# VHH binders against MYG1 protein YER156C: the designs that were tried, part 23

Target 1, 338 residues: MYG1 protein YER156C, of Saccharomyces cerevisiae (p40093)
Amino acid sequence: MNSVKRVKLNSKMSKQICTHSGSFHADESLAVYMLRLLPEFKDAKLVRSRNPKDWEASDILVDVGAQYDGVKFFDHHQRGFFETFNEKYKTKLSSAGLIFKHYGRDIIKTILNNKVSSSDLDLLYDKVYKQFVEALDANDNGISKYTIPKDSNLEPNFRDNAISIPGIISGMNPNWNEDTSDESFDRCFARASEFIGGVFVTLVRGYGQSWLPAKALVAQAIDERMDVDKSGKIIVLPQFCPWKEHLYELEREKNIEKQIEFVLFTDSSGAWRVSTVPINSTSFQFRRGLPEPLRGLRDEELSTKSGVPGCIFIHAAGFIGGAKSKEAVYELAKMSLA
Short names: E, the ipSAE of ESMFold2; O, the ipSAE of OpenDDE; V2, 0.75 times the mean of E and O plus 0.25 times the DockQ between their complexes.

## First folded at step 19 (VHH; framework vhh_8h63_2)

Design y5 (from y1 with S53D G54S K108T; at its last look DockQ between E and O 0.01; V2 from the best seeds 0.00; counts 0 for: pae E 22.2 > 2, placed apart)
Fold by OpenDDE, look of step 19:
Structure y5 (fold): chain B 338 residues (1-338), chain A 122 residues (1-122)
Amino acid sequence: as target 1 above (338 residues)
Amino acid sequence: ELQLVESGGGLVQAGGSLTVSCAASGFTFSDYYMGWSRQAPGKERELVAGITDSGSTYYADTVKGRFTISRDNAKNTLYLQMNSLKPEDTAMYYCAKGDWYHRGSPYTFDYWGQGTQVTVSG
């Protein structure tokens, strides 16, 4: 009778997260959500309190306690706090940034169900901070998006706080003339945390499941560019994807900046496109345009004048065109290189 | 190859001071959370002090006010200044590196040195 020693699964007591009571903001809302994505805190109890006894009893504190130690205390309100995400960033961290800094890679990994390489994870870690978390940190710390000269009379044309995530979260607090009990705040906080958490998760999934694959497609297209055209100036994507951001970055990485002039891809209709490449990410000027005499022409007229069968159009501005076949758009691109 | 090499341990009298050092190599030292752990005979290993990549510090309650952790990124070296030493501080002291997933956090360590023995006589 082999006494199966019931390994007493030491019921790992659920962890406790603590944040401050009362009015809440976007940073601790996200911080709490992010922590709860992790297995260690998945079932963690949340305590919203400004009582030191509650702090002592908690495993991790976000946005309360006036300390930062990277272990238990993750607050940013104390004097002498100057933490940033890394050397590339100057923005002082809030509780969201602090939690992300320490747990962000694991959080991303969790959101993506571990379907991410180490290299990609590091890329995503930086991308998610840069595109999402930094703005929250800045907002919470009162850091402006712009450096405005002291003598500037720059006035905003409109207000956008109410449509911003921090503004939305602020609005999710109980009103002064509503139930302002701790319980009410806690309920509202839970809702706010879920809201911003949902946005965050969606964003991370987008980067992991869409942004990264697009990067890979562009990278491959670049690597195969010499097989497309010996000039190396034309790349072919197997399908449409957001290619511009990736192209510029990859050109820099590969030390081939400004070399690629045309991008060929299929659109949703199955037709082929020939796209010019802007000079830079903010420019409407292209590196090389489609032939001027052909700009604005369509269908048979375009095909006849160009000598390329199956043409559909060339935009009047010359930055994009289309044809029924890969060969046709390639010829249009090639004509442009001549 | 990643290496953490502790030094500076020894025998000291109660009330005395000692500084232990950890030389790090094989990784970008400046990017990682670093810490000191200690293990006394018959006891579990415990975190003594930690320091983030940016210099924020953690101390166990037992050493708070007496020990100071610091780092020199240019030298890839971690330090622990121990003052007012007590017999209870007798232990093997280990240098620890944070893991890749939590480079800025003491959540997990993935490497430890061989340790340096600190003995405090009563």
Scores: ipSAE 0.007, ipTM 0.269, lowest interface PAE 9.6, mean pLDDT 90
Fold by ESMFold2, look of step 19:
Structure y5 (fold): chain B 338 residues (1-338), chain A 122 residues (1-122)
Amino acid sequence: as target 1 above (338 residues)
Amino acid sequence: ELQLVESGGGLVQAGGSLTVSCAASGFTFSDYYMGWSRQAPGKERELVAGITDSGSTYYADTVKGRFTISRDNAKNTLYLQMNSLKPEDTAMYYCAKGDWYHRGSPYTFDYWGQGTQVTVSG
């Protein structure tokens, strides 16, 4: 190529990340960790400061600076801030949500060692936001977990703040009666950032390395369904996996929507399960239930009444059952199709 | 002694409205997800609507926009307001209690009352 390139001295220097000094919370602890996963910021210096000169010297600011421009400033405290993850969400972003919105795909790719397709990356991006980041955004913005009727008098049976991620991070700050120097806060912040970062990375790897590969198992099970039963309504998974959301998606892709009614698999003990399929992932309703006269029965009573040896149980609501063998759970599913 | 007692069923003309209710006793009502199921003659029991302990609601597609589930935790009472009733809504309606262990799952209702009959004419 016929281009003139110069290496700028300043462009080779490590980048600088800034967040606020003093007490820290989960959102900036995660935001800083996420930035350091990116190649651009992997060696970045962290400055925790409320001094505008330090802001000026920084390449990116999170949770400080009272601005959001999508380039340098990623704060959410300013007046008129209403940004959400996308049009499907009402939850206002915190600084962690802002960083994830802008860099979340690159962050996920890095965690998974670039072993993810563009299509799968889109799935993981939304999945991770919905399952993890949205709750941090909500917590930091004081959004209630529940839609609580006005004038309700609700009394919790126990307190759970100390076992929540935001509560744990809050507890990692220096106590008021300990060393509260800037150096102490910075040391505690580094520990907190590493902690929440580890939780986040573990969750992303779980979705990318466990949840996502389950799609292939479900796809194969669907492709083989006619060998299981001529109706095509029963699939067999080689092992338990998170199949539900994938099933709905694959049915749409294969133009067989609403056709699968039962899923057979083994649990961790080696026992077999027969699960019904909900109408959709949020429905109380299933496409076809296990036989109503058998619901709530167990062991020999169930085996005798069903005529199927080796039954263990059918749930009272009829959505799942168990047996000692694949053949037994198949027979329970088969009789439900009658 | 766990009890779910449905009431308010009856005969109603197509297009009409009806409210069924469920009086609950023998458990801490406010801790449980609750729901309504129905069963027409010769058909499978269908979960119609559910409501969480905090008031979030779910509906079957066949009743969305026409039915409203609600609860009054102070009175241990569950309600189903049914509007724009159709002959297809004719069924025995059962109050359902969620299981403590699976209280966040939309399909773990495991106890039903004796039901109240709703019959829609015409």
Scores: ipSAE 0.000, ipTM 0.104, lowest interface PAE 22.2, mean pLDDT 85
ESMFold2 (binder alone), look of step 19: mean pLDDT 83; pTM 0.838

Design y6 (from y1 with S30K S53E; at its last look DockQ between E and O 0.08; V2 from the best seeds 0.00; counts 0 for: pae E 21.2 > 2, placed apart)
Fold by OpenDDE, look of step 19:
Structure y6 (fold): chain B 338 residues (1-338), chain A 122 residues (1-122)
Amino acid sequence: as target 1 above (338 residues)
Amino acid sequence: ELQLVESGGGLVQAGGSLTVSCAASGFTFKDYYMGWSRQAPGKERELVAGITEGGSTYYADTVKGRFTISRDNAKNTLYLQMNSLKPEDTAMYYCAKGDWYHRGSPYKFDYWGQGTQVTVSG
């Protein structure tokens, strides 16, 4: 008589998320969306309320309750709140940052279907905060993007708030002359949450599925650089990928800063490129340029003058060139090192 | 090796005060959520208080207003000041370290000390 232990399906009572009623902002919109990505809150009911009874009945509060405890209360409006993402960041957290701080790794795992290593997850966790969530935290807390000296007369040439995500979300609120009922706000909030959530998910997927693989390619190219050229100044990518950001970071990580001068890769047409490396991420100046006498030349003229068969072009500014073969672009790079 | 060493426990009379301390080593103390849990005989271990990296605090309802959790990152030490102690507070008190992935979560600890006994006489 095999006693089938009736696994009491503990009817996992749906969780309840609470945020404030009325006008909403980007931070709690994202916070709610992020929570709902998690299995624990996937089917959670959302209550928008400023009533303490509703707070008590809820499992988690975002952007309401005037408390932060890392368990149930995730608000940042209270006096004496100074939480940041970590010691590297000075930006005070909003509800978005608070939720991300606590659940961000799980959120990223969920979005990427658990196809991420622990080391990569930590990298992505920091990257996503730095590139997306911090800006929301800053915006919500009234933190300026720039530190402007008090004596500065610097004025913006234009306004861009309406095209920013926080600005867009703000605009998704009911207008004063529209239906301003709680139901209307709730409908609008749902839409806003989906909007910013979509942006967020796309961003995370991009980092996990595109940015991260690119880093690996650049890292491998760097590791193989001595096999390409004994100088270690030329790297070859197996395919085109965004390499600049990764190159600078990897150079720092590997303690080989400013050593690499040329990057070779194939473009979308199948031709090979020889790219210079900028001095820094914001500079148009390159570490080493292509030969000045060859700049602006094309095709046969370039091939003849350089002595390298199959050349296509060298840009007039000298920061990039192309040829029909890997060998040709390598020779162009080598000529530049000479 | 990661270590949490509790101290300061003892016998106190009801209404009295006691401070327990936890010396942390083997990890970057300042980067972790820390907490105090307690376990009474025949009862489950319960979270008493938690403190984030930035100093935000959590208290169980049973100790709210009576206990104060604090941390000294320079000394790698966690504290629990207990005032107005009750016989119901009698328990082994454990220092707890938050896990890396859920830093700041009071419910996810990955390491516990050996505990310090607090006994409150009626």
Scores: ipSAE 0.053, ipTM 0.591, lowest interface PAE 2.3, mean pLDDT 91
Fold by ESMFold2, look of step 19:
Formats: C-alpha cells, sequence, structure tokens
Structure y6 (fold): chain B 338 residues (1-338), chain A 122 residues (1-122)
C-alpha cells in the first residue's frame, strides 16, 4: 500500500470488505460478521475474490492477500506468521482471531449496547477469545486439541464433525453436484456468516449479561463465608449463578486458594442445593465430597439417616445434593466437614 | 478545544532514562485508545507504544522491554517511560488519540500533539 490517506474516500461511500472466493470456512465467516457489527463496516459491501484488483479496491481484507498489517490486511496464511492473541496464548491467529484482536472490544461494546465498563470489557475481551475465538483459530490452522504421540492407536468413540461449528459451516458450502458458481458460493457464505454470527453474539451476551454479573455475587458470598460457618469452607449464593470460574479466580485474588469446599444455592423451584467444589473448572473430582454413607439416598430415607429434615437427594457420586431448606443443605455440608 | 500537550523531552545520554507525558483535554480521555508515535528526520512516523482504555498495551519490537506506556484516567494524562535509551531512539515523540470510530481499538489515530523532542547522545 502506497498511501495511508485515500483521496477518493469520503463519508458518503460504503466500505468494502474482501475475502477469498470458493469454499468458505468458519474463520472468514465469523470475521466478516464481526466487521459488520462495527459502525464503519455496518453497511459494507462484501466481495469474495482472489483477484488482486478486487483486493486493491477493498478497504479491508480478511483471510486473503497473504499479508497482515493490522490496518487493511488480516490474513494468516503467509510464511513467517506466528501472531497470537497475546503472550498468554500459543495458538496462532486465524483471520477471525486477527479481527477480534484488533476490534474485539468495539465488537463486544456493540453487542452489549455500550453497557459495559472499561475494566469489564477487558475481562470479556479475554474471556470471549479464550472460550470461543481461540478454538476457531486453532481449527482453521489445523491445531489439534490434544498432543497425541506418534504410533498411538487411538480411535474415536463417535464422529462429531457434523455437529461442530466448523463442520456445520463446511456443510453450508454448495455441494459438488449443485450450482457451484461464484454467486452460489456467495449466497451460501451469507447464510453461514449469519449463522456463526448468531452463535457468537449469543455467547458474548451470555458472558456479558449473565457470567460477568455473577462475579459480584460470588465475591460477596466469599466475603460473608465466616458468618455462614466459622471454618470459612462454606459459601451461600443469594441465587443460583455461574459461580465456578469466578470462585477459583476470586480465591486466588484473595489468597485463599482451595479453601472453599461447598456452595449452597437455590434451584429454579426454590429448593436448595449443596454443591461440592471441583478441583478445577473442568474436573469431576471435588475438593471434599458429601458424606459417603448418604450418597445415593433420597427423600425420607436420606432425611432419616442424616438426621436432617427435608432432604431430597445426594448424588451417588457425592458431588451435589438437595433439600427443601437452606438450613438442611447447610447441615449436609457441615457434617461433611466433620 | 481538543488538545494533546507533550512534555518531558530533552537531551539524555545513551543508556539513560526519560519520561515523557501528555496532558489531554477536549475529549473523554478514558474512552480512547492512546499512543506514542515518533518521527526521526527523514523517516516516516511510527507507532512506538499504545494503550487501550482498559490498560492493554502494545509495543513496537524496537522498544519492547525498554519502554513502558501508562495512563492516568483521573488526570487525563498519558505517560511513556523510556529506559536503556539508544541513539536510534532520537526522534520527535507525539502523543496520539484514537479516532472516534476506533476509540476502543488498539491501533488507529486521528489527532497528534505538537510533539516533544528526545535526543539521545552517545
Amino acid sequence: as target 1 above (338 residues)
Amino acid sequence: ELQLVESGGGLVQAGGSLTVSCAASGFTFKDYYMGWSRQAPGKERELVAGITEGGSTYYADTVKGRFTISRDNAKNTLYLQMNSLKPEDTAMYYCAKGDWYHRGSPYKFDYWGQGTQVTVSG
């Protein structure tokens, strides 16, 4: 590019986005959608082309052009490309990751109707990358979820590509025996971009409107834990919320890592639950289980054997239980500490 | 109305340190990506460091590990701490404001201050 300022550019003209023609994937389908969330590109024309003349005519290029400059070109296929989201990540970016890296805060702000503080935006920016965009980057770059030694004779228990987002997008391409003109690919791309965009927006709203507000509830529950039980190992949430990831983060921040062992909360019916705390956010192993003699028991049998009125159940594996009252679930947690 | 006023430049020996500051007014400073650019004689202006409204930072490879950008949103002030200065760091240093559209993005600017000269001898 020879010039930063374009003489023919004016506020009246629509911007133009370019990506490659032909078969499309989740990467550029999301990248284009994300760009169109931005005010600058909201009404942008999309050109899907491998012709350099179309590249020159475009204001921004994703997944094509073999160049990354952080302004106009957002491709990742060129040699010497090793960019990651930041120092915390090893996953090489795809064009979706590049667009999210450069515009992700504005994209999140737009989705949340600008109802997010700057500090919360930083948290969501990292969260959305880690939980969604990174996996798309990895998939597009052919990065395996697991490192598998050579000569391993591993066989999957089932096939899942057709229900994955990348597999669904791939299946939205024209079939080989249908109309495979550029116009057909473009029409199918528009549907794919809208589909993955809807998934992305739903996820961002979930983190911004549900997951993020839950942090304050968990923080307060932790601050009040000594009032619940002198051990400090039991917290009470004022209502159910997505608490697990916040608990681990808040424990680290407060220098009380691994101290909380039980979380009490209400379910949708108004009944109470006592949950164990997993060792980490993805583990089915827990820090401390509910009483082993009571596991698998229900209702009156459980209430009688525990000595706690109003019990509903304790799971056979001991990781969660339920009762009709807060006092009942507290007693179940308390006896687990003995 | 909109102003970016740099200060703190000067002559410094190679290996030395210097802090430049930028006082901002006429816009909601806390909502904008801010940066430091520099221009040496006969060279094009380059972005040296940038910082989002949320505090995420960018550094050019030529200064990474030696320069630290920071912001004080309460004082509407942007800072650049420059350590281990080299003669090639000699340039006019400009405070830069992100444009109205890209104000939350890590890189794009529409206004620069008058600049402050940093000269590194040795």
Scores: ipSAE 0.000, ipTM 0.108, lowest interface PAE 21.2, mean pLDDT 86
ESMFold2 (binder alone), look of step 19: mean pLDDT 84; pTM 0.850

## First folded at step 21 (VHH; framework vhh_8h63_2)

Design ya (from y4 with Y32N S53Y; at its last look DockQ between E and O 0.01; V2 from the best seeds 0.00; counts 0 for: pae E 23.0 > 2, placed apart)
Fold by ESMFold2, look of step 21:
Structure ya (fold): chain B 338 residues (1-338), chain A 122 residues (1-122)
Amino acid sequence: as target 1 above (338 residues)
Amino acid sequence: ELQLVESGGGLVQAGGSLTVSCAASGFTFSENYMGWSRQAPGKERELVAGITYGGSTYYADTVKGRFTISRDNAKNTLYLQMNSLKPEDTAMYYCAKGDWYHWGSPYKFDYWGQGTQVTVSG
């Protein structure tokens, strides 16, 4: 060779990620995890520091440095920061939201082992932000879930922070009466980052491998609904799937809003269910309930009073029922339409 | 944006009094544990006082009886009244925010302001 010495090249060495020292939160815990899903940062060294010399030595900074440039600095604490996910959102980004905005498609693609079409990736990118990352951004920025009237003296009915992801992560910090050295905080951070990362990955896989494929099943069930019942108000799924959100969107797309009132499907045992359709995806109110005189009845009493053989139950609130056969759940839905 | 802005710091004579305040924005102030910390030059940051949304207070032994923490939830403002000041109280004073899950653990804050300098002359 013409040269016997090697010069260290940054492009071939492990990268360095920096975030702040001390108490940690869900924001940077997720941000660091997401970065390490990317090939560039998979084996990156993590430095938790508030020292500008460590910032200078780092390739990327999250939640520290009081700057956002979309390349090296991904902080959101500085004055004049107003970045949102896109024009459809009012929620100010946290550092996790910034990383997801810039790298989220690559992150999702990696989690799904590149088994996702370009159009599906766009859908998942929006879905994951809306359902998970936006709430994390809001929580970290102190944005209230509800708009509350000015001068209200409201007291919560109960406290729920300990069961929330941000609350769980904060609780993973060292306690006041434990070792509170920088080393202890770093060990606890590693555990927290792995925890929230696992939750995130599970959610992404659920949407990509379960939720998204269900749309085609719901669409087909809707297209076939006139073969099920001439009213067009009853659909049959070939198997249980997460159908609710898809139903509402597909109804709008097909210009049949609010027409579907019952969904029939099987459980794992081969038994059949008849479900009502909620007024919207977040309501416990339904478009049409199962027959009021039959609610709360079970087995032989239900079968006798309904005139339908093989009934198992109708829930007391009337939103779901079960029977041993498809024909039985169809009859329960049909009589509800009268 | 989540923001804690301290004010009211300055130079005071030993034995004097000073009130620092913290204006909070970007979160539901009334549902959060709040506190004050301080850092003298070359020293580690020390937690000074904390207060829950319901008004329960906690104090470090070094300031108990001399400092009083309070909050005004209607104005989203946290206060620290410091009496009988000593040169040892010279420090940068930081407003701090914690989640409710830290209640009962006065040292688990998760966000800090930029600080206000308090200097107590001999």
Scores: ipSAE 0.000, ipTM 0.109, lowest interface PAE 23.0, mean pLDDT 84
Fold by OpenDDE, look of step 21:
Structure ya (fold): chain B 338 residues (1-338), chain A 122 residues (1-122)
Amino acid sequence: as target 1 above (338 residues)
Amino acid sequence: ELQLVESGGGLVQAGGSLTVSCAASGFTFSENYMGWSRQAPGKERELVAGITYGGSTYYADTVKGRFTISRDNAKNTLYLQMNSLKPEDTAMYYCAKGDWYHWGSPYKFDYWGQGTQVTVSG
């Protein structure tokens, strides 16, 4: 008598998200959007309310309720709140950061259609926070981008708040002389949430589908570097990709820091490039430059003087050059090592 | 027509247990958060317990740990299991329906049944 355990089809009951009513900001706008990306909250209803009864009736609260428990309450306005993303970050979290902290991996997975490894997911998780969410948290918590000495007379040359995402979201609120009903605010909030959500998704996709794949290319190039040149100082990429950050990280991982000096790749025109490696990700200074006597030269003059046929140019500053062939750029790199 | 019909109330001794039920009709039960309120004589109606669309529950501090709210969407029925009843739990218990909010004004409980009387003797 095989008791067919009727799998109670748990009819996926929709959940309820609650945030505060009235004027809205970028953090809860993104928080709500992020939650709704998840299967659990995909069909969630939103309540914007400052009424405790509505809080009680909700499954999750963002930016309201004056509590944080990592389960239902995700607010940061309460006294004694000092949560950060992790030990590496000092920025106090807002509702966006709180939601991302707890659900960010799943959010990224969802955006990328689960086409991401665990290791890559961790990398993306940190990258997305660092590049996007932290700034929102900082803004919401009134944290300045810069630490300015008290004796400094540093003043901004211009105002950029209106062109920032938080500024844009702020501007999406109803004006005082417009319809300021709850319904109006809710409509505007929906638009704001969609706006910042779109930006967020685009960013995550960019990192996951463009930036991250470049890591593999750079890694492979590094692994093959000895086949390119016995010095190990020249790598060849199959095409242009964002290689710099990956190169530094991979050098660290492989304990070969500062060893690579030239990167060769094809550009969009099919020409080959020889690029120097900056000393760091924000520097214009390179580890090793192209030959000084050749800097600023082009085409036939460059080819003749270098003895390398098919040269196109070497930048005057010496940080990049180009030629018609892989062999040519390799020779230029090699000349620079001599 | 929207209807909430409570049942299961009665007289129970202190320390006893009782389950009240609410049959819902006239609306999509599974798409509404539901709750129980109670009103004792001479007192204001107070929230007892609530259950969200997704099944999350909340309780008043006075009943926390003793009462359990649950729902059966297939039967359009809301339940309140009351354990360790006390004389102070004596009240008319009302089933409550809350409207959901989607990009509009927040909604609270807006409809109540006729109630079922629970009396705890002591």
Scores: ipSAE 0.006, ipTM 0.301, lowest interface PAE 11.9, mean pLDDT 90
ESMFold2 (binder alone), look of step 21: mean pLDDT 81; pTM 0.820

Design yb (from y4 with Y32N H102Y; at its last look DockQ between E and O 0.01; V2 from the best seeds 0.00; counts 0 for: pae E 21.4 > 2, placed apart)
Fold by OpenDDE, look of step 21:
Structure yb (fold): chain B 338 residues (1-338), chain A 122 residues (1-122)
Amino acid sequence: as target 1 above (338 residues)
Amino acid sequence: ELQLVESGGGLVQAGGSLTVSCAASGFTFSENYMGWSRQAPGKERELVAGITSGGSTYYADTVKGRFTISRDNAKNTLYLQMNSLKPEDTAMYYCAKGDWYYWGSPYKFDYWGQGTQVTVSG
């Protein structure tokens, strides 16, 4: 009975994260924060160094070392580096994107206390990259938000770098005429990392705890739409939620694109709203508007002219209205379908 | 003087288990990346496993799930637990001290032991 001597796995030694010393940027600030969210790196030491000896001693390197292997080295400064998030994205990754690419799902799980399904996690994984991390990657790699034609005389009306997250992080570095010791930079980096990390966590929570739950509400409303109106063009939400993006996606998924024209819901005051559906997420143009003769009218005048009791208003542009009751907004929607 | 002394090699039947050890001296063991490589007759030396000072591990695809690298810093000892051994695992196993770059190439280590022979009989 050869006693397989159980090699006592040494006690969970704290991991070490290494990034470059000196001036810091938003990407490695976030990368370090993200790593520390994970159980594996929760108690990790941070070393900011350009010394190979420190690299050797470290478990993971972000934004330093001029290598990328998806295990220890997560740098993007080397020649021939063209890594992107996936085939859908063209933006070259920075250290933030690299860490997120490999650990992003676990990071999201951690932030959301593991209260996320696999399918939702994938959705959030892509959403968080698209809405937050990609912009950081782009900034760090010097990628412009816009493709400006060479012959365009387009000049910005103002500068916004200082109010951007990367700009803010840049400003958190020690000034040249201040304490520029390594210790000072390290302190400042810690603050910067916490700052951008806080923004990141808030964003992820928002998507996971607010945006994502709205999808289910919209889906249910869509499923019940025929009970609301036989036309299937009116949905009722139990409350206000971010429905627009979800509506478009769900319409696609269900092969009912552009069918829904009105969304009814209660606002924070308890009044009911009748909202049109924009043609796209960024457009003020709607699929179908509220009745033109009623646009801009309010209260008794609106109620009288529409024949619907309890009306509050219809916006002059015709994209939204309100009434005191569900029935009233339904009638307004129905009138618009006629 | 830097020394790496391997032990624990031997003959084992296919499907069996074996643990090889490496006693390290002459450097700060706890601060260094360590690894195992192996060389079969007529083949090139290949990386088997590595472990960071913080305990992060990597494995060659050929041994992943079967081998476990570990370290005892108090004893300055590196271990390789080998399970489900196959005849293809027959090789001289070398303990290695890593440089800052140890991923993907056995030549990235800066010091090697004399090796311990592991033979798996089919």
Scores: ipSAE 0.006, ipTM 0.287, lowest interface PAE 11.9, mean pLDDT 90
Fold by ESMFold2, look of step 21:
Structure yb (fold): chain B 338 residues (1-338), chain A 122 residues (1-122)
Amino acid sequence: as target 1 above (338 residues)
Amino acid sequence: ELQLVESGGGLVQAGGSLTVSCAASGFTFSENYMGWSRQAPGKERELVAGITSGGSTYYADTVKGRFTISRDNAKNTLYLQMNSLKPEDTAMYYCAKGDWYYWGSPYKFDYWGQGTQVTVSG
């Protein structure tokens, strides 16, 4: 069966993006930048306006217009809006989240110069939302990072607003005693959009160029673990890589959850390391520590007390150690299993 | 949904009093610096008054002694009591929200309301 495609003739050659005038935030600053990464919108005119005539003239609206239709309107302020990224999330989308939901795969693909498989693209799409975009959605919707009792008298140990991305963007608005014309806000918006866009692109490239390739290395190390030690609790990586999240994911996929306790690899100097495995990706606790009597020891003292030649150190907290050879770090891990 | 909704504007005779208020939603009101700005026709916007989360206040010289800013954190509401009004106080009054703290500039605002008109007849 052949599809029938209807193409509108005499369409505008250049697109127009609209968002609200006045004070801006991280939400629409990123949304506009993301749209301009797409070929369709790369040369788009930006109009910042609260005038409905400007809305009518625009091809796409972000953070204004009090509607969400997934085509032209991408606002999140209207009554009855509760869209989330997918069923796994409770965070209400901001306009940035809406744009990423609809265009995020195309955006990532463009950033990586189309050098990404469909399966890798799915992984990156989920990863970038979870690690970056969700927090912006939450911030823009006023969602607290933690559930804290109302009217709590908790005092933070320090203030961090000025070093957060939303705080930095807020600080890029005109000061109260400066030119607060629409033209001034528009100039400041352009700077803010470029800033947050650069952060976003850098993050996407990091996941695509570094984080993803490490998965294959971890998978192979897990598959070979029985050749390392019959317990299956020790894996060897050919070199340090970002292994922790991949290890947890691969354990689930291979139905061996919580089995790996030590990871052996070479450091940048060519020496060997033995690392413990955290209980989960955000924990400072480990599944099994290096031997308590050896923690904090170094060099000759460590080698003598452990009975393992060529030791360099074991961290005082017991989460990592080092030695001159693969066999030495293996022995340190092995004795920890006892 | 982040919103600032001003109300209480209107026509008042010179020498009179008026209270404007701002209902806030969609953020933790008690943690934010809040303020009032105004813009008369053909004039630049002017910060009128500000109040920190801790209750410290600021007033422009043009209104000091006549206007009082206050906040009710239980109601998420900001107030501006305006006494001894003058024709030059005629302006659109905007509620403004700042982020938690800006150590270099506590008066940077993140969001403004749509405003409420105050007209003072001579």
Scores: ipSAE 0.000, ipTM 0.147, lowest interface PAE 21.4, mean pLDDT 85
ESMFold2 (binder alone), look of step 21: mean pLDDT 82; pTM 0.823

